# Designs tried in a protein design chat: miniprotein binders against Rap guanine nucleotide exchange factor 1 (epac-1). Part 16

Target 1, 139 residues: Rap guanine nucleotide exchange factor 1 (epac-1), of Caenorhabditis elegans (p34578r516to654)
Amino acid sequence: CGYSVMAGKAEKILEYVLETRIDALGDDISELDVFVEDFILTHDAFMPDNTVCNFLKSYYFRTPYRATRDSITDSCTEEVRCKRRVVQFVYVWCSLLRVNFFLNPVTNSFVEELFCHVIDDRKRLGGMEDILTRIGSIR
Below, E stands for the ipSAE of ESMFold2; O stands for the ipSAE of OpenDDE; V2 stands for 0.75 times the mean of E and O plus 0.25 times the DockQ between their complexes.

## First folded at step 19 (miniprotein)

Design t3 (at its last look DockQ between E and O 0.69; V2 from the best seeds 0.73)
Fold by ESMFold2, look of step 19:
Structure t3 (fold): chain B 139 residues (1-139), chain A 112 residues (1-112)
Amino acid sequence: as target 1 above (139 residues)
Amino acid sequence: DPELWELFKLWRKARQYLGKALRKGDPEALDRALDVLEEALSIDPDDPYVWWFMGYVYRRKGRLEKAAEHFEEAVELAPDDELYLKFLARVYEELGRKEEAEKLYRRARELK
């Protein structure tokens, strides 16, 4: 429920949101807390939409920096986890901003681009089906 | 088209005032956000999103009863909207109206 990050840097805040609040959020958006709601509603003042989208795109394509003892399964699950976090964040973002999200050509174009990435990744990665369902529900 | 562009500008301005209130400790900015949202209502008085956003701002002002009133209007205008039902339910919980909140959560689950 409370804000616990003291870094003050926009990218660190978004990364924290993805890895803690969004990662813990299931299908029940009603458990979204005030910190995430405030961030999504007000981020424009310190992190413009294009900057958020660029960070999310970079985060979406993260792969493990190193694989532990050649564990390819661990690498794949971490890769999919990053993708799930981004799609979940975008789902929440669209859900809170509604038409305001889609009237903005930057964020509207980003969700269409992200959908294409999810489709492509489903062809080579297991565990993408719930992510595809989530991004498809936005359209 | 021009009306949607004006609404978009008003929504962005309201978000900016909300941000000022929350990050810079300017509680009067919440009143300015409400003023902007009232202007949006004059353009489209039946937009449930504007009613919801006013409810959100009243909640951040600590005016839970007013927040509920505005969330109730959003739900009246869009009774099958899962998110508006959940925001109203959360405010009812904060007001101690837990049975009413649970009824709304059940209603939101049934829409899925």
Scores: ipSAE 0.644, ipTM 0.836, lowest interface PAE 1.4, mean pLDDT 84
Fold by OpenDDE base, look of step 19:
Formats: structure tokens, sequence, C-alpha cells
Structure t3 (fold): chain B 139 residues (1-139), chain A 112 residues (1-112)
């Protein structure tokens, strides 16, 4: 899969957004983040929707390297954190694109798929209730 | 809804121009985005989202007054939309209109 150098850079940007910018928005998204907004509104120029969705899916299922049993609790927390970040990003994405998010088959399909994953994960992971509520609110 | 799909197509075009502009620093591309959005506005002048998007583009052009004007229109058309209120408030802050910005933020919080 020859990801263009640009694709690699774009993925790094998206990772940066998820890890450093999304958490700061809070649950109610009371504050605006210009960087996140710019990325969401303009990424199509350098990172197609399919690529974004694929990256988000991969990130959602990112499991921290469980090095030791003692880190299980921490690993679970991190696992849920990654899932939260993805859902939060999608929430912001939808909020900025509005109906256009759902008119696009790619993003429309992705949010449904993500919803199913969240439902499944809620059955096995603690701390998923708010995530489920969030993803449910955008459907 | 054929109108909705037309607006969607125009929105996509506008986003493409916006993306090109921000990547290359091309102000002319921002103008092209605005042209496309003006066409969208001609289709539905009461669509607050089109007004908002134009405001966003103007903000990126550094034309804060024009951005405010367009966000104001969006707020007028959709007074209970938190997104439009917040964007307008932010631009007001950038313009030094702090009191007005605070009023809008309060209004936005009350909607939750």
Amino acid sequence: as target 1 above (139 residues)
Amino acid sequence: DPELWELFKLWRKARQYLGKALRKGDPEALDRALDVLEEALSIDPDDPYVWWFMGYVYRRKGRLEKAAEHFEEAVELAPDDELYLKFLARVYEELGRKEEAEKLYRRARELK
C-alpha cells in the first residue's frame, strides 16, 4: 500500500489531533479549536474521507501493548481513551459538516459501523456509557 | 431533495478550494470558494449553514468584519444553533468586541 509521503504526513496530523487536541475539547465541546476545525473542513484536499475513516477505525481498535499484568487497568483505560477520542472526533466532524456528513456515503456508513463497534465494546469494557451516548446522539 | 444535493455538490467544491488555499496559501482559491458559496446562497439564501461557511472562509482570509457579518446572518437565521453562536462570539473576541462575545457565549451555554 504505497501511501504517498503526503498521506503519511496527513496521518500524523490526524494522530496529533486525536492525541492532543480532542481531549482538550471536553465532553460538551464548549470550546472551539481552530486547528481541529481547519483539519476537518479541509482534509479532503490531502486526505480523502476513506483514508480518514480507515485511520480512525484503526485508532479505535488500538490496543496498548500489554507488557505486564499490572498494566491491565491502565491498558483498559487507554483502550477506552482511544475509543473516546475517535467518537469525539466524529462528533465534531458531524457537527461541522452537518447534513453533508450524512449525505456522503463514506462518512454515513462509517458512523453506523462505529456505532456497532461501540455497542459491542460497551458489553465488555467499562467506561463506554458516555461514548455510547455520544455516538448515539449523532445518528 | 434536488436542492439539497445541489447544495451538497457546491459545498464539496467550496471545501476543495478552501483546502487548496490553506495548503498552498493561495488567497485566490479562497475567493473561488466564496464564489461557489455565493452560488449556493443564490439557491437557498435562508440556509444558515451556507452563511456560516462563508463566514469561516472570510475569517481565514483575515477579513474579520466580513466574517462577523456572515456569522451574524447565520445566527439570525438559526438563533438557537450553538455552533453559529460560538463562531460569532469568537470573531467578536478577535475584533475586540468582548462584551458582545460574552453575551453570545452565555446564550450558547443556556442552550445546553
Scores: ipSAE 0.833, ipTM 0.937, lowest interface PAE 0.6, mean pLDDT 91
ESMFold2 (binder alone), look of step 19: mean pLDDT 86; pTM 0.845

Design t4 (at its last look DockQ between E and O 0.88; V2 from the best seeds 0.80)
Fold by OpenDDE base, look of step 19:
Structure t4 (fold): chain B 139 residues (1-139), chain A 112 residues (1-112)
Amino acid sequence: as target 1 above (139 residues)
Amino acid sequence: DPELWELFKLWRKARQYLGKAMKGDPEEALDRALDVLEEALSIDPDDPYVWWFMGYVYRRKGRLEKAAEHFEEAVELAPDDELYLKFLARVYEELGRKEEAEKLYRRARELK
């Protein structure tokens, strides 16, 4: 019971990070975000790596709620935005864990899976080129 | 590389303690993390990442001077690593060492 509550809180924090903190980092992650860093380095007790990966995967494939027929362009933009956020998060994650990110089979497998998804989405969605470049750079 | 795997195991232990710091007594847990990282340092004293990680833990402990010292070592070992430069710069800012921080940020920007 207690773990589930904490997990829920962690998921909310992760969502918060994706929606509010990741975008602020921009394409050039030259800026540090203490909150994001702390989450990445300390989440293990509340949200195991596998859970984080699963959440990110779900977020990556999240269909924008506002996908009204009337704003196809906006919906596509939002879809790509979610994907960008996930890839950017993973980029930061990898940057902080360094080789340890790849030595962990969970995160190592996840980034490969995500890479495949990005490749597939690049064929379907506009605006994915930079995302592909980013994820390619961390593999 | 057996050394790499050993360091990885120690890194995992340190991270576990960091996680525990969020649940229980943070001072004790962070101290345990440092103990583990000290062991890692004994294996490879020239690994800038271990130094950086220790610096991070010290920062979380509120020991900014000690954090700076460890980040400085990381920068010394890996002078062209943007991560270490920026972390050190940030701690310098927190310590009121603004000019030094700016120098490090400039250096970091020049690497791009």
Scores: ipSAE 0.828, ipTM 0.933, lowest interface PAE 0.6, mean pLDDT 91
Fold by ESMFold2, look of step 19:
Structure t4 (fold): chain B 139 residues (1-139), chain A 112 residues (1-112)
Amino acid sequence: as target 1 above (139 residues)
Amino acid sequence: DPELWELFKLWRKARQYLGKAMKGDPEEALDRALDVLEEALSIDPDDPYVWWFMGYVYRRKGRLEKAAEHFEEAVELAPDDELYLKFLARVYEELGRKEEAEKLYRRARELK
């Protein structure tokens, strides 16, 4: 029906934000990006917080496959990139909403859950140290 | 903190109106968001986040001078806040006040 079309569009917008706008911030995560700001401040009208968090969780655990005979480290760096994108997005999200992010039990509990996932992944994946530092600064 | 909870509810209501601007007539929805934020200022007139959010809404309305005025108040109330400095600097750039914007960007970088 028509209801699922709006949800699909919202998820594609968030995917674009993660893969394009968040990546462009690089190490200077505090740089302003009007598109990201507008999404974060208005998304609740078309993508509820729990839907955003569910999408972010699924994106965090992606293990992109490459059809070529690539090294295992190439596959791991793409996996870690997905995790970095999610944590960087949550950092920006929290930075814009401030105390209101933590007063909302949905977003507050998601940060705690995400932190636990980063801790677990650090045990088996190289390149997680900057991600752990960033999520720890949110908590 | 009951005041903090009341401010959170007003913030959420203002944000709901901001979201309605995405789907309908932006002028009416943005005006209602400002009305709710004015109510928040009546509770805590020294909350720099509310001043900043009003500045954001005025910028969405295309009222760059009003946006600057509200961002200026947020910076006055919280002069070491990197976010408020950068939002004010950006609106100064949009107004053609590049030297003033650069001073604020430098202050924001020094806070890192």
Scores: ipSAE 0.723, ipTM 0.871, lowest interface PAE 1.1, mean pLDDT 85
ESMFold2 (binder alone), look of step 19: mean pLDDT 84; pTM 0.808

Design t5 (from s2 with P23Y; at its last look DockQ between E and O 0.73; V2 from the best seeds 0.79)
Fold by ESMFold2, look of step 19:
Structure t5 (fold): chain B 139 residues (1-139), chain A 105 residues (1-105)
Amino acid sequence: as target 1 above (139 residues)
Amino acid sequence: DPELWELFKLWRKARQYLGKGQYDRALDVLEEALSIDPDDPYVWWFMGYVYRRKGRLEKAAEHFEEAVELAPDDELYLKFLARVYEELGRKEEAEKLYRRARELK
């Protein structure tokens, strides 16, 4: 397995991937991280696709409960960052699985659903244009 | 396309074996996939990945090389081959492949 084992759940591993590894990747799949690769290629043995998709959806809609007063962090910026992390993860996921991502009805339906959420969020949130471009390139 | 669906089912089975650390079983299933479509660069690449997880770096390189030969402008296959060349100490060959991958962007 390409992840650290502890008493934690698979969801904690995915959360770690989103918060530490995905932010480091950028737009270029050639910058792909070994930890992310190992998770994506092996997760079905311990975390089914629908469980991954449900976690990603919940993470996508996270909002900070209390806004940080103006420093490096901002409530709107943090909400958009969660959405960016999810869309970037799905982009990498599709890039590694290729046609197998779309032949699976669970993952195929999830990316359609996520696209609709990004369109809706662009209407109310600034900073969503790069995210919309990214999810649109998957479809 | 029933052939595509059969390849997907075989890939899914191999991936399950991989996730359980059953590398030889995963490779057996992927050999079956190659008997259906021997020119599928993704299957060659995935076998290379399994060999790398198994610690067989030269076998991994051989399979990644086939994937690159079948799809020479695929950044994923170039990156994976370059990385295994680095692990084998073949730094100059790895750098050539990283340059090719950058040029494709």
Scores: ipSAE 0.767, ipTM 0.898, lowest interface PAE 0.8, mean pLDDT 86
Fold by OpenDDE base, look of step 19:
Structure t5 (fold): chain B 139 residues (1-139), chain A 105 residues (1-105)
Amino acid sequence: as target 1 above (139 residues)
Amino acid sequence: DPELWELFKLWRKARQYLGKGQYDRALDVLEEALSIDPDDPYVWWFMGYVYRRKGRLEKAAEHFEEAVELAPDDELYLKFLARVYEELGRKEEAEKLYRRARELK
């Protein structure tokens, strides 16, 4: 029970980070976000890397469920937004862990997998070029 | 690189301690990492971060300073040091560092 509760809380925190903190960083991660940094550097205690990666993957493929016909464009925009948030998070993650990010097989494999997904999505979604550039820059 | 892998293992251990709030144990592990490579700016930076989390701002600054000295063109270390300087009331020094960081872009 305790682990599940903690895991649930951790997921909520990560979701909060993605939805509220990552967008504020902008394309130029010139601004430090202490909360994001602290999460990235301390999450291992309550949320293993594998769990983080799994969550990010799920978030990456999150599609707006209730897209009305009129909101197709909006839904696409939201879809791309989620993808951007994930890639941006991974970028920050890598920036803080440096070489250790790639020495860890979990995160190393995840970024490769994510790269493949971004490539695939670029074929069907507009607005993915910057995301592709970003994910490419961290490999 | 066997040294790199050893540092990675130590870093991983330190992160585990850090996440559990065991700051002193994290620092002990990182000290061991420094003994392997005293010129690794990342280890210095990470120690600085741990000290900051522990509430030891002066020690944090000292370690970030070392990281900056070892890697003067690394934006990460400059910004972390600047932030700690701000927290210490060293505003002018912080501004200099932020300016330096911006000039690297």
Scores: ipSAE 0.847, ipTM 0.942, lowest interface PAE 0.5, mean pLDDT 91
ESMFold2 (binder alone), look of step 19: mean pLDDT 89; pTM 0.864

## First folded at step 20 (miniprotein)

Design u1 (from s2 with V43I; at its last look DockQ between E and O 0.84; V2 from the best seeds 0.81)
Fold by OpenDDE base, look of step 20:
Structure u1 (fold): chain B 139 residues (1-139), chain A 105 residues (1-105)
Amino acid sequence: as target 1 above (139 residues)
Amino acid sequence: DPELWELFKLWRKARQYLGKGQPDRALDVLEEALSIDPDDPYIWWFMGYVYRRKGRLEKAAEHFEEAVELAPDDELYLKFLARVYEELGRKEEAEKLYRRARELK
């Protein structure tokens, strides 16, 4: 019961990070975000890596018909935006954990899976080129 | 590499302590990691991060400085040190580090 409650809160925090903090970093991650850093470095205590990865995967494939879609953004742009946010988060994640990111089989396998999805999406969606470049740079 | 895996385990343990609000235990674990590899800049950096979370800005700066010394061309360590310098009111020194970080790109 307690763990489930905490997990729910953690997911809300992660969603908040993706929607409000990741975009501010831009394509060139030159600035650090203390909130994002703290989440990445401490989430293991309340949200296991598997849970984080599963959430990110779900967010990556979020459809534009969800209630959380920005009303001023077209469906295609919103779809790509979600994918970009996930890849950017993973980039920051890897940058903070360094070799430890790849030593962990959970995160190591996740980045490979995500890479495959990005490749597939690049074939059908515009605006995926930079996303592909970013995910490729962290492998 | 057995040493690398040992450091990984200690790092993971330290993160767990930190996330549970036990930064002092995290530091104890990291000191053990440092005894294994005293020249690992990442361990020094992570200790600095823990000290920053504790509000011990001077100690944080000292550890980030060691990380920068060991890895002078690492953007992450430069930026973290610069940020702590800003918080300490050392604005000129912070700006120098930010410039250095930008030049690495």
Scores: ipSAE 0.843, ipTM 0.942, lowest interface PAE 0.5, mean pLDDT 91
Fold by ESMFold2, look of step 20:
Structure u1 (fold): chain B 139 residues (1-139), chain A 105 residues (1-105)
Amino acid sequence: as target 1 above (139 residues)
Amino acid sequence: DPELWELFKLWRKARQYLGKGQPDRALDVLEEALSIDPDDPYIWWFMGYVYRRKGRLEKAAEHFEEAVELAPDDELYLKFLARVYEELGRKEEAEKLYRRARELK
């Protein structure tokens, strides 16, 4: 089905955004580039909000350690990096959509769910402090 | 607030049209949103964004200018206006806006 192929392409674009553009962004959101802005402002026509949120949730819980057999420390660093990317993306998403982000029940519910996951992961993972601060500022 | 909800529905409709490659329909819907709240800087900004997507850089600047006039200390609006000034070759005006954004940090 054409929608299935289109959804897969959109998910690859979102993955690229997380790994390349969001990862490079740092603390200064004003350095956000046009590619990410265009995706966030137009994605709902080809990638519904619930599809974006589902992908972000799956990405948030990635555990690269099982794939590489790297040291436990490297595994925790990669796991935290995935979580940081998702929270940073949601922060950018909210920053661009403003009140419209919170009036949408799908994205509003997702940020609450994500906050709970960050709190839980703080109990298990070191290096979550900046992530907790960032997600808390969205709520 | 029922007005906020109506504006949200119109914004979502316009955003859908834009993502489907129908920017003129998006602008029609955003004009309806302006008839409800003509002083909403976010709607002015989003219309500027739509005009920029159409390649209408002068129109984009006009709408971003209105957003900045309505909310002069908003980094998002300053950034988008500065960037469209750069695209228009108005480098000195863009730098003034980037400087204002830095002052807000």
Scores: ipSAE 0.769, ipTM 0.898, lowest interface PAE 0.8, mean pLDDT 86
ESMFold2 (binder alone), look of step 20: mean pLDDT 89; pTM 0.871

Design u2 (from s2 with D40Y P41A; at its last look DockQ between E and O 0.70; V2 from the best seeds 0.78)
Fold by ESMFold2, look of step 20:
Structure u2 (fold): chain B 139 residues (1-139), chain A 105 residues (1-105)
Amino acid sequence: as target 1 above (139 residues)
Amino acid sequence: DPELWELFKLWRKARQYLGKGQPDRALDVLEEALSIDPDYAYVWWFMGYVYRRKGRLEKAAEHFEEAVELAPDDELYLKFLARVYEELGRKEEAEKLYRRARELK
């Protein structure tokens, strides 16, 4: 993948990463591509950690457009998918930054906040068990 | 841990330089981090990453090799070394490292 990070569109790049690269990624981070690696390792020069965390929180709570149909099962599935993408991204983010992720109070606090959101959502949504396990492994 | 905090600050500064297109300045800062703790595998690995972005593949391999020496069972370090070996045409060396990484799972 010869795709490079495009300046000035950081939020759209992150959204693209969540919806394509992260969505396609399984448990094996060794299959992570160079594009995502470059974004994560250099993003703070053009997208501060707090901006990334704010976007991820917003994305976590999205109600996808397809959920406007009357199907309640489709609505829950799409809502959970957004949450799964965010938690998977944070897993990859932590895996690349290692101890530096936790020494940074912004990203460290975000993981704790995200964990609380996952716990709350587990009370009302099915399909959150793997997400809870994943966020717990980060902490 | 004040030493670990200092290493974090240096790494973050180097990362900023790299993201701004100033890899030589990033390397200078990372050399400072290495003078504080020469056994910090992550800094060796990150320097290898910076050299790879500069197109200095043999330098990248040297630094990734040190990271792997310091942390021989780290899947991330093995992956990055293997990938740079492929780019250098060292296919057999790369395959050995990919196999090691798969076996750690």
Scores: ipSAE 0.788, ipTM 0.910, lowest interface PAE 0.7, mean pLDDT 87
Fold by OpenDDE base, look of step 20:
Structure u2 (fold): chain B 139 residues (1-139), chain A 105 residues (1-105)
Amino acid sequence: as target 1 above (139 residues)
Amino acid sequence: DPELWELFKLWRKARQYLGKGQPDRALDVLEEALSIDPDYAYVWWFMGYVYRRKGRLEKAAEHFEEAVELAPDDELYLKFLARVYEELGRKEEAEKLYRRARELK
């Protein structure tokens, strides 16, 4: 159906954003990306918040066996990279929606869930400290 | 806060219109939001964003300026205004706003 087709396209766009646009923002999100902004501010029309959250969750838990981007990057680094991208995206998401992000029970609960996952992952993965700091700052 | 919740609903509706390629309807909804709270800087900013997407850069600047006036220490509003100023060729003014934004960190 038309909606399913659009949803598929939306997921590809979101994946594109995570893989190519989020990394460019760096740890200090001082520069804004028009493409990312447009996606965040308009996706509700074709991709509901719960769908976005579900995709982000899946992406967060990606293993090197699923999608290795850089052949020179080790498995651990790639795993942490995916987690960082998700948290960075959520940070931008929250920064653009402001209070509206937390008034929505879907996104509000997602941040809390993601925070718990980050805490757990920090116990077993190196390089998670900055990610924890970032997710903690938006709660 | 009932007012904040109403503004949230209007904002959500506006986003839906915008995503559906109906920016003018989005603006109508946002004007209703301003009728509820004319000092809500976020709505002014979002209207500016919609105008920018419409290619109406002057109108975008005007609305971002109002947001900055209402919330002068908000980095987001400063950066968006600066970017529009750049697009309008107002480079010096844009740079001033970027500097101001950096000083907030």
Scores: ipSAE 0.837, ipTM 0.940, lowest interface PAE 0.6, mean pLDDT 91
ESMFold2 (binder alone), look of step 20: mean pLDDT 87; pTM 0.836

Design u3 (from s2 with D40F; at its last look DockQ between E and O 0.85; V2 from the best seeds 0.00; counts 0 for: pae O 2.1 > 1.5)
Fold by OpenDDE base, look of step 20:
Structure u3 (fold): chain B 139 residues (1-139), chain A 105 residues (1-105)
Amino acid sequence: as target 1 above (139 residues)
Amino acid sequence: DPELWELFKLWRKARQYLGKGQPDRALDVLEEALSIDPDFPYVWWFMGYVYRRKGRLEKAAEHFEEAVELAPDDELYLKFLARVYEELGRKEEAEKLYRRARELK
């Protein structure tokens, strides 16, 4: 019971990071976000890596009806935005953990899986080129 | 590489301690990692990070400086050191490091 409660809180934090903190980083990580850094470096205490990856996967495939929508953006743009946020988060994650990111079979396998999804989505969605470039640079 | 795997395990353990609000235990683990490979810049960086979280900015700077020395072309280490310098009021030095970091792109 206690673990489930904590897991729920952790998911809310991760969602908050994706929706409010990741976009501010931009395509080039020129300025570090202490909050994002803290989450990435300390989440293992309350949210295992596999849980994080599963959440990110779910977020990646969010439909416009499920995602937090901006009134200005259309459905297609919102779909791509969610995908971009996930890939950007993984990029930051990899940047902070370095070799430790790839030594972990969970995160290593997740990158490969995510890469496949991005390739597939690039075939059907516009605006995926930079996302593909970013995920490709992580591998 | 067995040594690298050991470092990974220690790093993970340090993260767990930090997440539990036990930065001193995290530092103990990281010191063990440093004993395995004192030339691994990431360990120095992580120690610096923990010290920064503890509010010990001077100690943080010292460790980030070591990381930068070991890996002078690593953008991450440069940026973290620059940030700490800013927090210490060393603005000019921080700006120099930020410029250096941008030039690596």
Scores: ipSAE 0.271, ipTM 0.666, lowest interface PAE 2.1, mean pLDDT 86
Fold by ESMFold2, look of step 20:
Structure u3 (fold): chain B 139 residues (1-139), chain A 105 residues (1-105)
Amino acid sequence: as target 1 above (139 residues)
Amino acid sequence: DPELWELFKLWRKARQYLGKGQPDRALDVLEEALSIDPDFPYVWWFMGYVYRRKGRLEKAAEHFEEAVELAPDDELYLKFLARVYEELGRKEEAEKLYRRARELK
């Protein structure tokens, strides 16, 4: 992949946000902290929308490996957790940007694409129903 | 809606300035957006956010207050105003706003 050094740093920040701040967020976005708000509201200057969407898509399809365990349940749970993190991030992203999220053709089309992926994954993976509900509420 | 599209373009430009560490330029662009639609609460809210990023907490509160006045049942605007009231030491006012936000859910 051909990321610049600034894009590489931004991707690390986004990954951190997904794995720590988004994971801690329940259904109530009022608990969203200033760090995540600042990232979402200013990222366009250093991480264009298409770069964010591409990273989120890549993260959505991660299949984490656990070399020290043979548990299929743990592996499937981590796969679904990655998908949940992405959909929750997009929910927060839309919640902060409001109409600007949908006026932007890049982010608007990404939600539609993500919805299709969630639909497809529900056919194969258990635990996708809450994720489907969340992405459907954005559309 | 052509007007909404112009507001989006101005917001995006202001957001770029803010992310590049140029908050005064961001505010100039947002003032232009207010000249197009002074009753769009999101622009007031985003200006409040920019002032908060500058450390101008009283100015941030003033702009968040306008957003809340224009959209009094918006949980996002209530949250941001409450938080800046906390930063200003106005804890009772902040708690009233947090309570209002919780009651809307």
Scores: ipSAE 0.761, ipTM 0.896, lowest interface PAE 0.8, mean pLDDT 87
ESMFold2 (binder alone), look of step 20: mean pLDDT 86; pTM 0.831

